VHH binders against o26223. Designs and how they scored, part 212

Target 1, 191 residues: o26223
Amino acid sequence: MKLLWTSQHIKVTVHIDGKVSKMDVLEAIKTRRSIRKYQDREVPEELIDKILDAAMCGPSAVDERPWHFIVVRNREMLEKIPEVHPYGAMVKDAPVAIIVCCDSSLEKIPGFWVQDCSIASQNILLAAHSLGLGAVWTGVYPLEDRVEGIRRLFSIPEHVIPFSVIPLGYPAENPGTRDLFDPDRIHLEKW
Below, E stands for the ipSAE of ESMFold2; O stands for the ipSAE of OpenDDE; V2 stands for 0.75 times the mean of E and O plus 0.25 times the DockQ between their complexes.

## First folded at step 11 (VHH)

Design D47 (framework vhh_7nfr_2)
Fold by ESMFold2-Fast, scan of step 11:
Structure D47 (fold): chain B 191 residues (1-191), chain A 124 residues (1-124)
Amino acid sequence: as target 1 above (191 residues)
Amino acid sequence: QVQLQESGGGLVQPGGSLRLSCAASGFTFSYYWMSWVRQAPGEGREWVSSISYSGGWTYYADSVKGRFTIARDNVKNTLYLLMDSLKSDDTAVYYCAKHKHSAFPETQDAFDIWGQGTQVTVSS
């Protein structure tokens, strides 16, 4: 299969070979930016699957891996998120959002699910960026009103805690990179 | 000024190799997916290969997979296409194209900036 453009625009899908190098990982980390403006274009299911695979590869305390993910593509549902999340206005304009959740029944060590879900959230942002997408982490936990609003909106069970809402899509903005290195935050051998 | 300029085309014998370059200016090259697209005489445009803004992900048309390699240098703002084992069917004008957005283009309308093209002729 190949992609051919004629006056009729013949569409043929092609096999995708993904690859990352050692230097490419550092590039991805240093150039990832929060993206809040998205093109009106659907994100293929294959890319979402790759992102979620990466999310689940994070280290987890005592290997508890408490994360669950809700993939939201329904426009009406995306449009309701800003009603329960005051800083989530951009979500309604995204083609898709991932809600990172913790299943508390899977927690083996108290409190570390927050770190586990933070790692999963960061991996989603980084994987999305590496695949040419843009994303932003919008905070849910520990803000009780947001937690309960998201829970109600997506029928999330009592034992599951929504942690973050991450809209993603093809970027419609291109912010510059940031130089964030601060040597004053590095202490050798003692404070 | 926003510009893409290809170079490296020419006449080559079947089985030969060529390296195409595309110099980008006037925009932040490292933020965009880039593609190579070709057009043979009397035919429509055919997508050849795409590369993510980081270079970590590449896509190839089945007709060139295993023979062509797409690469980029974000420090030099340059896109490359390394072509090995060239066939007569690879004869075309090769265009460098910038994606309007990140990710794989399904139509030629996915690009907003095109180079002028460079001719590749594979003939004995």
Scores: ipSAE 0.000, ipTM 0.145, lowest interface PAE 14.1, mean pLDDT 83

Design D48 (framework vhh_7nfr_2; at its last look DockQ between E and O 0.01; V2 from the best seeds 0.00; counts 0 for: pae E 16.1 > 2, placed apart)
Fold by ESMFold2-Fast, scan of step 11:
Structure D48 (fold): chain B 191 residues (1-191), chain A 124 residues (1-124)
Amino acid sequence: as target 1 above (191 residues)
Amino acid sequence: QVQLQESGGGLVQPGGSLRLSCAASGFTFSYYWMSWVRQAPGEGREWVSSISYSGGWTEYADSVKGRFTIARDNVKNTLYLLMDSLKSDDTAVYYCAKHKYSAFPETQDAFDIWGQGTQVTVSS
């Protein structure tokens, strides 16, 4: 809890972090937007734990669940991410980032780890949104230079593949609503 | 059509200055770390300096630290090396090189694209 004092009379303002949204699933999916600007405000560990719990609840090919996660809160490390990821400029301004990784030793069926890690990444975005946070998926795999840059920066073993970097924080921007429904992409019974 | 083309070399007296440029084409320049590497007559290649994607992180060899400045212009797809207080020991062919990986390279095999080089001669 963050306490703030005002100069008008003696008034204490208490900010309680970690409030859960009562948004339904469809609303969460439809209103989630990529957020690249964050408040200078800490994200409680409790919320990160809830987000990672949701990430691990995705379906996985042959139940292999090859995902591992690195939680980065260290300011010096966050500031280095843009130097190895050219579209990761927003990460240096985020209070925390999650790196989604695949442990290839856990893979049971070749190649499906990409889908598994994509599902985990999307669940992170949705869970963050439902908890009042903003996040953005910045791509690492399959861009070899980014994969090796992130691996070296975080001392990731050779059998582990960094898949995505997801900065998170309380949003400092409110992007407009998107209408993405396109019936021309729906085919009945046949193409 | 992937190319790195250096320019700006020449003959200069000790204590002088030069500005080297490297024009990049055929790849997305702003995605990659870039380096300057030099080779003196009869010597192996020596790493001089590296710069990150954004230019926010730079590294220098001890032999040039405080005298050289690496810079980049991602709009013009150009890498620069500003060389001050030149010494006879700086005489070499200077190559710009693109990193295979975004992180700082540990060996010369970490570079996948090399320029043709530009000669710098420091002599009175």
Scores: ipSAE 0.000, ipTM 0.170, lowest interface PAE 14.7, mean pLDDT 83
Fold by ESMFold2, look of step 12:
Structure D48 (fold): chain B 191 residues (1-191), chain A 124 residues (1-124)
Amino acid sequence: as target 1 above (191 residues)
Amino acid sequence: QVQLQESGGGLVQPGGSLRLSCAASGFTFSYYWMSWVRQAPGEGREWVSSISYSGGWTEYADSVKGRFTIARDNVKNTLYLLMDSLKSDDTAVYYCAKHKYSAFPETQDAFDIWGQGTQVTVSS
């Protein structure tokens, strides 16, 4: 996408379409890293919309789509998360966080919601990465103290289960890529 | 002192190649997307290419796709632009720029630090 940066050359472009990544999907998967340091900058609503659209593209057990998302931008709420989620300390430094939840009333096959919400959570991470943002998945479920702490903090009803908290923002770190392929984990025909 | 310093420009014949470098100092280079932007004589600045903090995402203007390659070395804090199959209308001052907020530049507001530029001239 081309932008002209003088008043005599400024053009209006359709940036929503111009944000479609040319990154190969395998490259995106291999280069995504957990990012825990963020710039002091707000994330535009348009990018959050793209990320949540991607989250909802994931498969789910019998198409049950049990996920709900809470978008948190309020500074005071972000600062309270570490009080109930000790491994979420970086959340207070993020401009925004997404809480991935399961509405258990939408389950069609009991227990598969964990897989469904895991898929949505990973799609959030990949979509954020593709848009030049950094994110990290911080686990909530199945740790009951964290589940109840987050539920209480955000007034989440009893039939809704907070699964993960994903802070995100423009990255202020780059941990580099990893080579994690391990052929000993591959079994042909049987264990 | 926060600084970007370009080098590697020069005079080259059409069809030739050139490698630009941009040395970064005074900030944590690996935390930011970086871009190349060019300005032809009497023209406005034109975005050329961007690269993510890891190098895993690259974007190119249509006018340079397939001819230019952006790269970075986060150990040496250096941004590169490998320019092949150069044309006369690639003649410009080339700037490296540090992203401020967005991974996808919309306007010049996307950048907060600019280099002084290096001249590339493609002439027979």
Scores: ipSAE 0.000, ipTM 0.115, lowest interface PAE 16.1, mean pLDDT 85
Fold by OpenDDE, look of step 12:
Structure D48 (fold): chain B 191 residues (1-191), chain A 124 residues (1-124)
Amino acid sequence: as target 1 above (191 residues)
Amino acid sequence: QVQLQESGGGLVQPGGSLRLSCAASGFTFSYYWMSWVRQAPGEGREWVSSISYSGGWTEYADSVKGRFTIARDNVKNTLYLLMDSLKSDDTAVYYCAKHKYSAFPETQDAFDIWGQGTQVTVSS
């Protein structure tokens, strides 16, 4: 049974006027793109709060919720992040970045924190998109050079592991939508 | 194979200048911070200078500040140390070192790869 997925071109109308267009969950997921260019426009605190709320709503192993979030708006600090993160160049152009971290002391089962923080990070991306913002996931963990760079830059304790840096802003680009569905990656009952 | 190879050392008179190079291979050079470290005869290793992966951040030991300039060419996978106004006290083997982390080194453990070194001798 070839699931004929009709590529419905969901036109994500990015309303320039900051009006949060209501999009459903599937629309948010399907239309989300990494945004690396941002307008010279501040992100309201209210939107960051909503994004962080969403970030904390994901499941975690044994409900350990090991995540912490550093919200960075300071221009000097934003400009320093690219120096410790080779793929963080766009962070200096963003009005705000969220650093997702794991507090290892909160882990109940070792190792699942990566999944937990991934879920939190993805929720940040989806929430941002649904609110008319653009964001991109820049990976920090598991690369030791980046982990320690971010750690030292933000004076993060040793038991806390920086996981991702997510710059956010009003989009100054529109990469368009893409269809990533691949039926060859679906196996029925067996490989 | 991961390798750092220093060159450009030599004998110079006080007040002279040298340019050291370090050729990197076997790893993504542009993803790592780099440093120069020197060791004088009978002394321990001394940190000289560090540079961020993009070159946006540089730091120098007080002993070389204003005289030495660290630079890098990520296209050529090469680290440089421009040494001006050389002094007798600058005589040492100079090592290129790769950082483990994107941060300035606090200890020798900050480095995971070293070159063989190049001799710099400042003498009248």
Scores: ipSAE 0.540, ipTM 0.793, lowest interface PAE 1.0, mean pLDDT 91
ESMFold2 (binder alone), look of step 12: mean pLDDT 84; pTM 0.856

Design D49 (framework vhh_7nfr_2)
Fold by ESMFold2-Fast, scan of step 11:
Structure D49 (fold): chain B 191 residues (1-191), chain A 124 residues (1-124)
Amino acid sequence: as target 1 above (191 residues)
Amino acid sequence: QVQLQESGGGLVQPGGSLRLSCAASGFTFSYYWMSWVRQAPGEGREWVSSISYSGGWTDYADSVKGRFTIARDNVKNTLYLLMDSLKSDDTAVYYCAKHKYSAFPETQDAFDIWGQGTQVTVSS
């Protein structure tokens, strides 16, 4: 018995460990879910590089692009995150986490770095989803104890602000999609 | 016990519709991409359609695009193929197949679990 791929199929898709995605943008946005359970599988460096490339493609205020990223694969470091982040228990079970940071020296407009880093964080979640991975955003800023805890744990300098911790991996859960459209939040012409 | 069991095949007139089902057991169905692959009389196996573990991504062979729809129910551990506007060229044994990895396969060895197949005959 032979498996025969058609020329059309070969031209359309390639299996490269989650590298190719056929989701359109709206579908990716609507089907992305927070994933907190991960398979005991390493995430290839090339997928992390693709995710970080996507993170840096987000818009930023006056193109300031203040984001820096810490990639954490060290088991001992991942296990210490729940000590400084009470809602980050799932991080210790993830094969990798990305810490999204703001370098305040790159900020051109005071306060807009929060929006910039939020966009970068969302792009990480969407890119991970499009590559067959699962991820969840765990909040750090503006909670002072978490900011200080993460800063100390990862030797982050004082001019850099840790914003979010995003564990990711191959999903070990598959929640269904959500229907969140609420027309009562849409006002036509005026409030 | 790991297995895939197809059902829903049969004889149908050209232009008709048919719904195939594949019941999965013995593995965590929701972790894996699933595909439908067919084999026409005297031919090799031909890929038909694939669906991601969440159902958020689907792909189709050019020969069936616009006529077939692949779907999955991760609560029921079941894969579906809804076939519309059937043609005589769609006559084949249809197999349910589990991908070895979470992503779409490039090679013929991309699948590790196969069903027994269900016969679809399109004839007048």
Scores: ipSAE 0.000, ipTM 0.112, lowest interface PAE 17.8, mean pLDDT 83

Design D5 (framework vhh_7nfr_2)
Fold by ESMFold2-Fast, scan of step 11:
Structure D5 (fold): chain B 191 residues (1-191), chain A 124 residues (1-124)
Amino acid sequence: as target 1 above (191 residues)
Amino acid sequence: QVQLQESGGGLVQPGGSLRLSCAASGFTFSHYWMSWVRQAPGEGREWVSSISYSGGWTYYADSVKGRFTIARDNVKNTLYLLMDSLKSDDTAVYYCAKHKYSAFPETQDAFDIWGQGTQVTVSS
């Protein structure tokens, strides 16, 4: 990597070691990793409530707030997700998963629900990480056959669109952190 | 009418290469995950590989990882399996299969449409 624009932006660097009990926002963003291996431990309901509160705090287009959430703890149901979701193999081993959905009846501006649900999904990942949990975003929308598979499995109404499946648990792996900063993707004033 | 038609099978020497094709018709090919599944004489069906609707994700059985490549052409509505370093154990009828939902097949029930199959024989 090259630091060609270093000092164009003032940053106070704090060493990120990948292990935190309390995180500031930048630390949580920089150290969050996709976690696909989970301990055989239940996630307390209070932590799920905090995560869902964070999910609902994201900005929403014209404040439409179209998201609904399904919390899945039933192992039999979790074990069926890989049958309808190709990247969902890890879900069967998770103690809990959150399905992020869009209720199309709440949509005020066509098409922006995808952004609303993406923001909610990312907030779930960050909140989980800040609370000592691991999670991974597995995509459902826009693959129509995957959307219908999840819909049937969880009895989701036709006007509701499943967007993502996010398994969560106490991590049983530590992939470390990544340094993803690329100054070549930053343009000053013009392209 | 929904159908899948395989081609490209045949006799090949051990260590050789072969390219299988599967022509799809009667459905929007680009909207579905597709798989290759094989069946050796007297044995059950074995999943070989899957590819996402866009081609962005692929999965392989451990027995073929590093030797086979699955690919698709959504303009031609065709699925491919490129087979390198073929072994006698690869001898089987190879089937093209359309997924009901999405790709990682835990069971044979994950597929709703099957082709007729194409025979691959790796010479002894």
Scores: ipSAE 0.000, ipTM 0.107, lowest interface PAE 17.6, mean pLDDT 83

Design D50 (framework vhh_7nfr_2)
Fold by ESMFold2-Fast, scan of step 11:
Structure D50 (fold): chain B 191 residues (1-191), chain A 124 residues (1-124)
Amino acid sequence: as target 1 above (191 residues)
Amino acid sequence: QVQLQESGGGLVQPGGSLRLSCAASGFTFSYYWMSWVRQAPGEGREWVSSISYSGGWTFYADSVKGRFTIARDNVKNTLYLLMDSLKSDDTAVYYCAKHKYSAFPETQDAFDIWGQGTQVTVSS
């Protein structure tokens, strides 16, 4: 006996065609949300390269550009991150994570590396979102236990400071968009 | 009411062109990836094309790449499929669909809102 199976599956073969316009920037900023649930799908290396290129295009104090990046795809390493980062549980379920680091030997003006690495981290989130990926910034610096835990796990030298861990992947959730505009926070001419 | 309504289908000869439209209402259209999915007589549903919320990214099935163009107008809440160099194998009911989450749907359950469909027939 042969049963007739009516398939509800979508037949999919995929080629990536993309075009980025300048109008996309405002939309990306307004619609980006933290994504903590990911599909079990690989992120192409070409998309990671594009995200990291965007990260390095951020402004930095006195053009010091102190950032370094570790790209983690190894499942065993991703599964160890929650052991040293209590709020990084979602990282083990992501196909890839980027660790944003500051090389203190590249610092030209003390303290501004925090802003530099924050800018790089936000550019990663925005670039990922614009490419159809989801990501979330999990904080490392300035929490000393997390800094040292991540340092040990990834053999990061003492002069390099791990700043953030950003898991990313194709999103498996859609929290929607927030209306965050608050005119009471805008002051004209004076406080 | 949340709905998607397709239009623009019809009978066309091989090598001809058609423009399909899908009018969206009842949700914030600009927040979501949108797709076109087709179903040929006696076949299962086949994904045709997807477009990101901004229109900055488009993806196409191998069978239509180079011949079809997906586009959207977020001011008019309308999705389009511009179909060129039509072949008899393109004969199908064409549905527009709203994505739940992903750019690359694997099953029909990846979509939460479907249109009623519009018939495209390519024959002489």
Scores: ipSAE 0.000, ipTM 0.288, lowest interface PAE 11.4, mean pLDDT 82

Design D51 (framework vhh_7nfr_2)
Fold by ESMFold2-Fast, scan of step 11:
Structure D51 (fold): chain B 191 residues (1-191), chain A 124 residues (1-124)
Amino acid sequence: as target 1 above (191 residues)
Amino acid sequence: QVQLQESGGGLVQPGGSLRLSCAASGFTFSYYWMSWVRQAPGEGREWVSSISYSGGWTWYADSVKGRFTIARDNVKNTLYLLMDSLKSDDTAVYYCAKHKYSAFPETQDAFDIWGQGTQVTVSS
């Protein structure tokens, strides 16, 4: 199969430690990798604010925007996350983590909050990458033991559902690029 | 009508076993954390065990850990407490309780719905 791709590149300008960098939107999407090793260096509050602003710009079903975010910088609290999340060991080594939550009182159409919170989570990952940070999505929902562990640890009320835990920091690893394009998954006009 | 109804209590000898049940009605049982709370004669209420809405997370008071098992059946809307190696100090009225919040219950105000209780007596 031969497919002809036309793409439009949108340049994004970011401010990192007094320096300006550019990253094309498509470049950001293609080069973002899961980062699990972080430098022993704090992430400025300004960058977290920019990341959360981007997270809230995602499309949501019937514009319900049910997302809430918990920003965790406390060392003791970060060290407790691996106790309730088996694949969250890297979180204790991160300078900050964002917990993406759904406030069910804001839900207008049943079930679409999962997609809404997935969009917010992906926007966090892309925004972090565009700002020179590394991040990884650690899954919470729908793994009920993790949902309940995180809820207990952060005193999350019953009408709010923790969806993902995303540790962030300056990357201390550089994973190689992957070629993930598979034209066999693209069908012209019919299956 | 919102209701919790306990059953399965009775007289048992030390070292014996009992299985308590709590039938829930009038609310979506699978949405809520549930607990067992007991009250010995002349004493205040003591939290015994909690279970998450899925059953995936359980917590136990130190006094019962290793002897009691909390479980739930979300299809039957029923909460269970399996009590092994019973001691005279386990003698109490056992209450089924629904959580207001999913967090660990720090006070009895953490619960909004209570059952009527079922008596457990451990004596020779």
Scores: ipSAE 0.000, ipTM 0.104, lowest interface PAE 19.4, mean pLDDT 81

Design D52 (framework vhh_7nfr_2)
Fold by ESMFold2-Fast, scan of step 11:
Structure D52 (fold): chain B 191 residues (1-191), chain A 124 residues (1-124)
Amino acid sequence: as target 1 above (191 residues)
Amino acid sequence: QVQLQESGGGLVQPGGSLRLSCAASGFTFSYYWMSWVRQAPGEGREWVSSISYSGGWTLYADSVKGRFTIARDNVKNTLYLLMDSLKSDDTAVYYCAKHKYSAFPETQDAFDIWGQGTQVTVSS
């Protein structure tokens, strides 16, 4: 790899004055980790509102925006999630969880709701991280037993498909950073 | 306060070796890719090498590949550049730089924090 920048000393720079960002977008993407251990303290409603606003800002196929969200704070309900989701044991210890759902009646292009709900789920993870919270995506769709278990547990209508369960809270672990960049997966101009 | 401070530069003969260090403070060093960038007299800035957060990935410019080694110590918050088989063309001010974003710093805008630089002179 070869990189060269040519810059002249004549370059004029004007300082930009704006709001100080606590974490820029790419820092959030690169440092976000799955968090499965949470402090025993509540997440303010204002932070949940910000996270859900970010979730709804994702691109959506033909702008169908089929996502709906269930916010679960009830401990008895959180404790029941592992009964229908084998890899969701950490959910019972979280102060709150968000269930990402697809309302199939809002779907305009068959099948693209999966991508739409994946985008919403990722935005939840990134927004949570940027606000000092930890979260993890636990998969529901396309596993039929989990879909039906979550549907029954939260009284979700037949035309709505539970997609993911995302527990979140203030992190009680720090897994460190990961080096995931793999240049062997990048092809220049052709395979 | 956010800063990067280089050291280890100096005068060396062709074929010699130098080790540059960059001490980082005021940010979480282990979260970021770090680079070495140099500027030779009368030339623009040239990217030299980059290292990933943990040191698992390293990138080198064609001009230094096989001669230079980039390394980091996340406990000491220090970046290193080990320079072997130095040539007169390696004469430059060497800057430590924190990546703003990508592993591929195609422009100087890829960096948000720069050190003051350390002079490396290779001559007989």
Scores: ipSAE 0.000, ipTM 0.177, lowest interface PAE 14.1, mean pLDDT 83

Design D53 (framework vhh_7nfr_2)
Fold by ESMFold2-Fast, scan of step 11:
Structure D53 (fold): chain B 191 residues (1-191), chain A 124 residues (1-124)
Amino acid sequence: as target 1 above (191 residues)
Amino acid sequence: QVQLQESGGGLVQPGGSLRLSCAASGFTFSYYWMSWVRQAPGEGREWVSDISYSGGWTYYADSVKGRFTIARDNVKNTLYLLMDSLKSDDTAVYYCAKHKYSAFPETQDAFDIWGQGTQVTVSS
């Protein structure tokens, strides 16, 4: 049916220094870093569309897919985010941000929307990285003041819960990779 | 046990080519970004190139871009630097270096393991 379309998402290609680099899934996962400094360059709409497509491909509890996304490019709105999210200062310097939301009317099983929106948020971070962009997850839920601040700022209805704010852009910093493998956290057969 | 050992240096004429190798032991080589760093006579250390743990990502200093190629063989635990169109300015001791955890290529504190170095001399 849509086999050709799904095949396009198996292979990821990123432009680095004018050359094309191909990143496999494991490399993308291991080399993704939080990026908080962005170039003064707009992110094309096609790249945002690809990122959001990837976000919606995540698994969800009982296939409830409760996520909604707000794409913010307006400079005045981006500059107001740090006022309601004090640890989101970098958002004002990003060319675009995605707000991941849960529409509670779509929730089929109570409480699992947090996992659903976490999966969507991680897919945004990985997809952005695979496309040569940088991003960082800034937490909104479960901090009630941030939830209500973001809700008021973006006119989000009461039945919708803002979960995370993810600024994105072309990276203006290049942190190296992290060695996070810890064999003490792996148990064979029993705890 | 933890060791990086370079080889392949030597004397070459300008425009010549060399292939440097770095044999890694005592750590999970395939998990780490690896770098080549050089030190010219009377100068500080200069970052040359980075390669990601899988080899899918590479970065080069402007001075070597288009002439040098960094590569790795994770089965053999070996890092390579293929140097083409060598110039007198490429004369240096070349070091293989392992990234510690979260490294920026230009930050020397980012490396926790260094090789002994291999001398490359480009002269007519």
Scores: ipSAE 0.000, ipTM 0.123, lowest interface PAE 17.6, mean pLDDT 82

Design D54 (framework vhh_7nfr_2)
Fold by ESMFold2-Fast, scan of step 11:
Structure D54 (fold): chain B 191 residues (1-191), chain A 124 residues (1-124)
Amino acid sequence: as target 1 above (191 residues)
Amino acid sequence: QVQLQESGGGLVQPGGSLRLSCAASGFTFSYYWMSWVRQAPGEGREWVSEISYSGGWTYYADSVKGRFTIARDNVKNTLYLLMDSLKSDDTAVYYCAKHKYSAFPETQDAFDIWGQGTQVTVSS
């Protein structure tokens, strides 16, 4: 694809190849970190749409795709999340948060929605990182007080279960890199 | 101080090579897409190349594809442009630029920090 910018002072033409190598993906996975400090800067809607597209590309049990997403940009609502989620204090400082939910009416296999929504949540984190944003996964399910608090705050119906709250924004911290490879956790042929 | 400072420009013969560097300070370099943009005498600015925050994605203008390589060192907070098989048409002031957003700036307003530029002259 070719993109052409036109302005009084800049002419830009770019040819986009778009092929992802295995090393590109591995680097993104290895360099993603939890980000809890954000710049006072809005995240464009187009980036949120790309992140949610990536979330919905995750595999799910028997292709049940039970996920629904709430995009929260309202400052007053973001400021209320820490009241019902004690480990979500950073959410009030984020420009936007995504609440990953499971619609239990879409569930085809009991219990697998947890794995489905975990996969969607990880795709959100990785997609945000690939777009230059920072994000952090904060748990809601299976903690009943958090589930009911978030449900009440966002008027979530009883058949829908809030799974995670993921604040995101342009990062204002760099936690550095980690080497997490542990060969002692790999067993060949048997435990 | 938020700053981008280019170096490595100079006079080179056609077919020669140059390596440009851009030292970044005052922001978290590893979190932003970076670009090289050039301006030839009497011309508008032309986008040359961009690199993702991790270095995993690189894109090039058709005019330089196959001849230039963009790279970054996130430990040293430095952006590079390796220029090979230089042509007289590559004569320009080269600027490094930080993307405001991530991935594929659509307008000049997509960059929020610019370097001062480094002159590249390709002449015999």
Scores: ipSAE 0.000, ipTM 0.145, lowest interface PAE 14.6, mean pLDDT 82

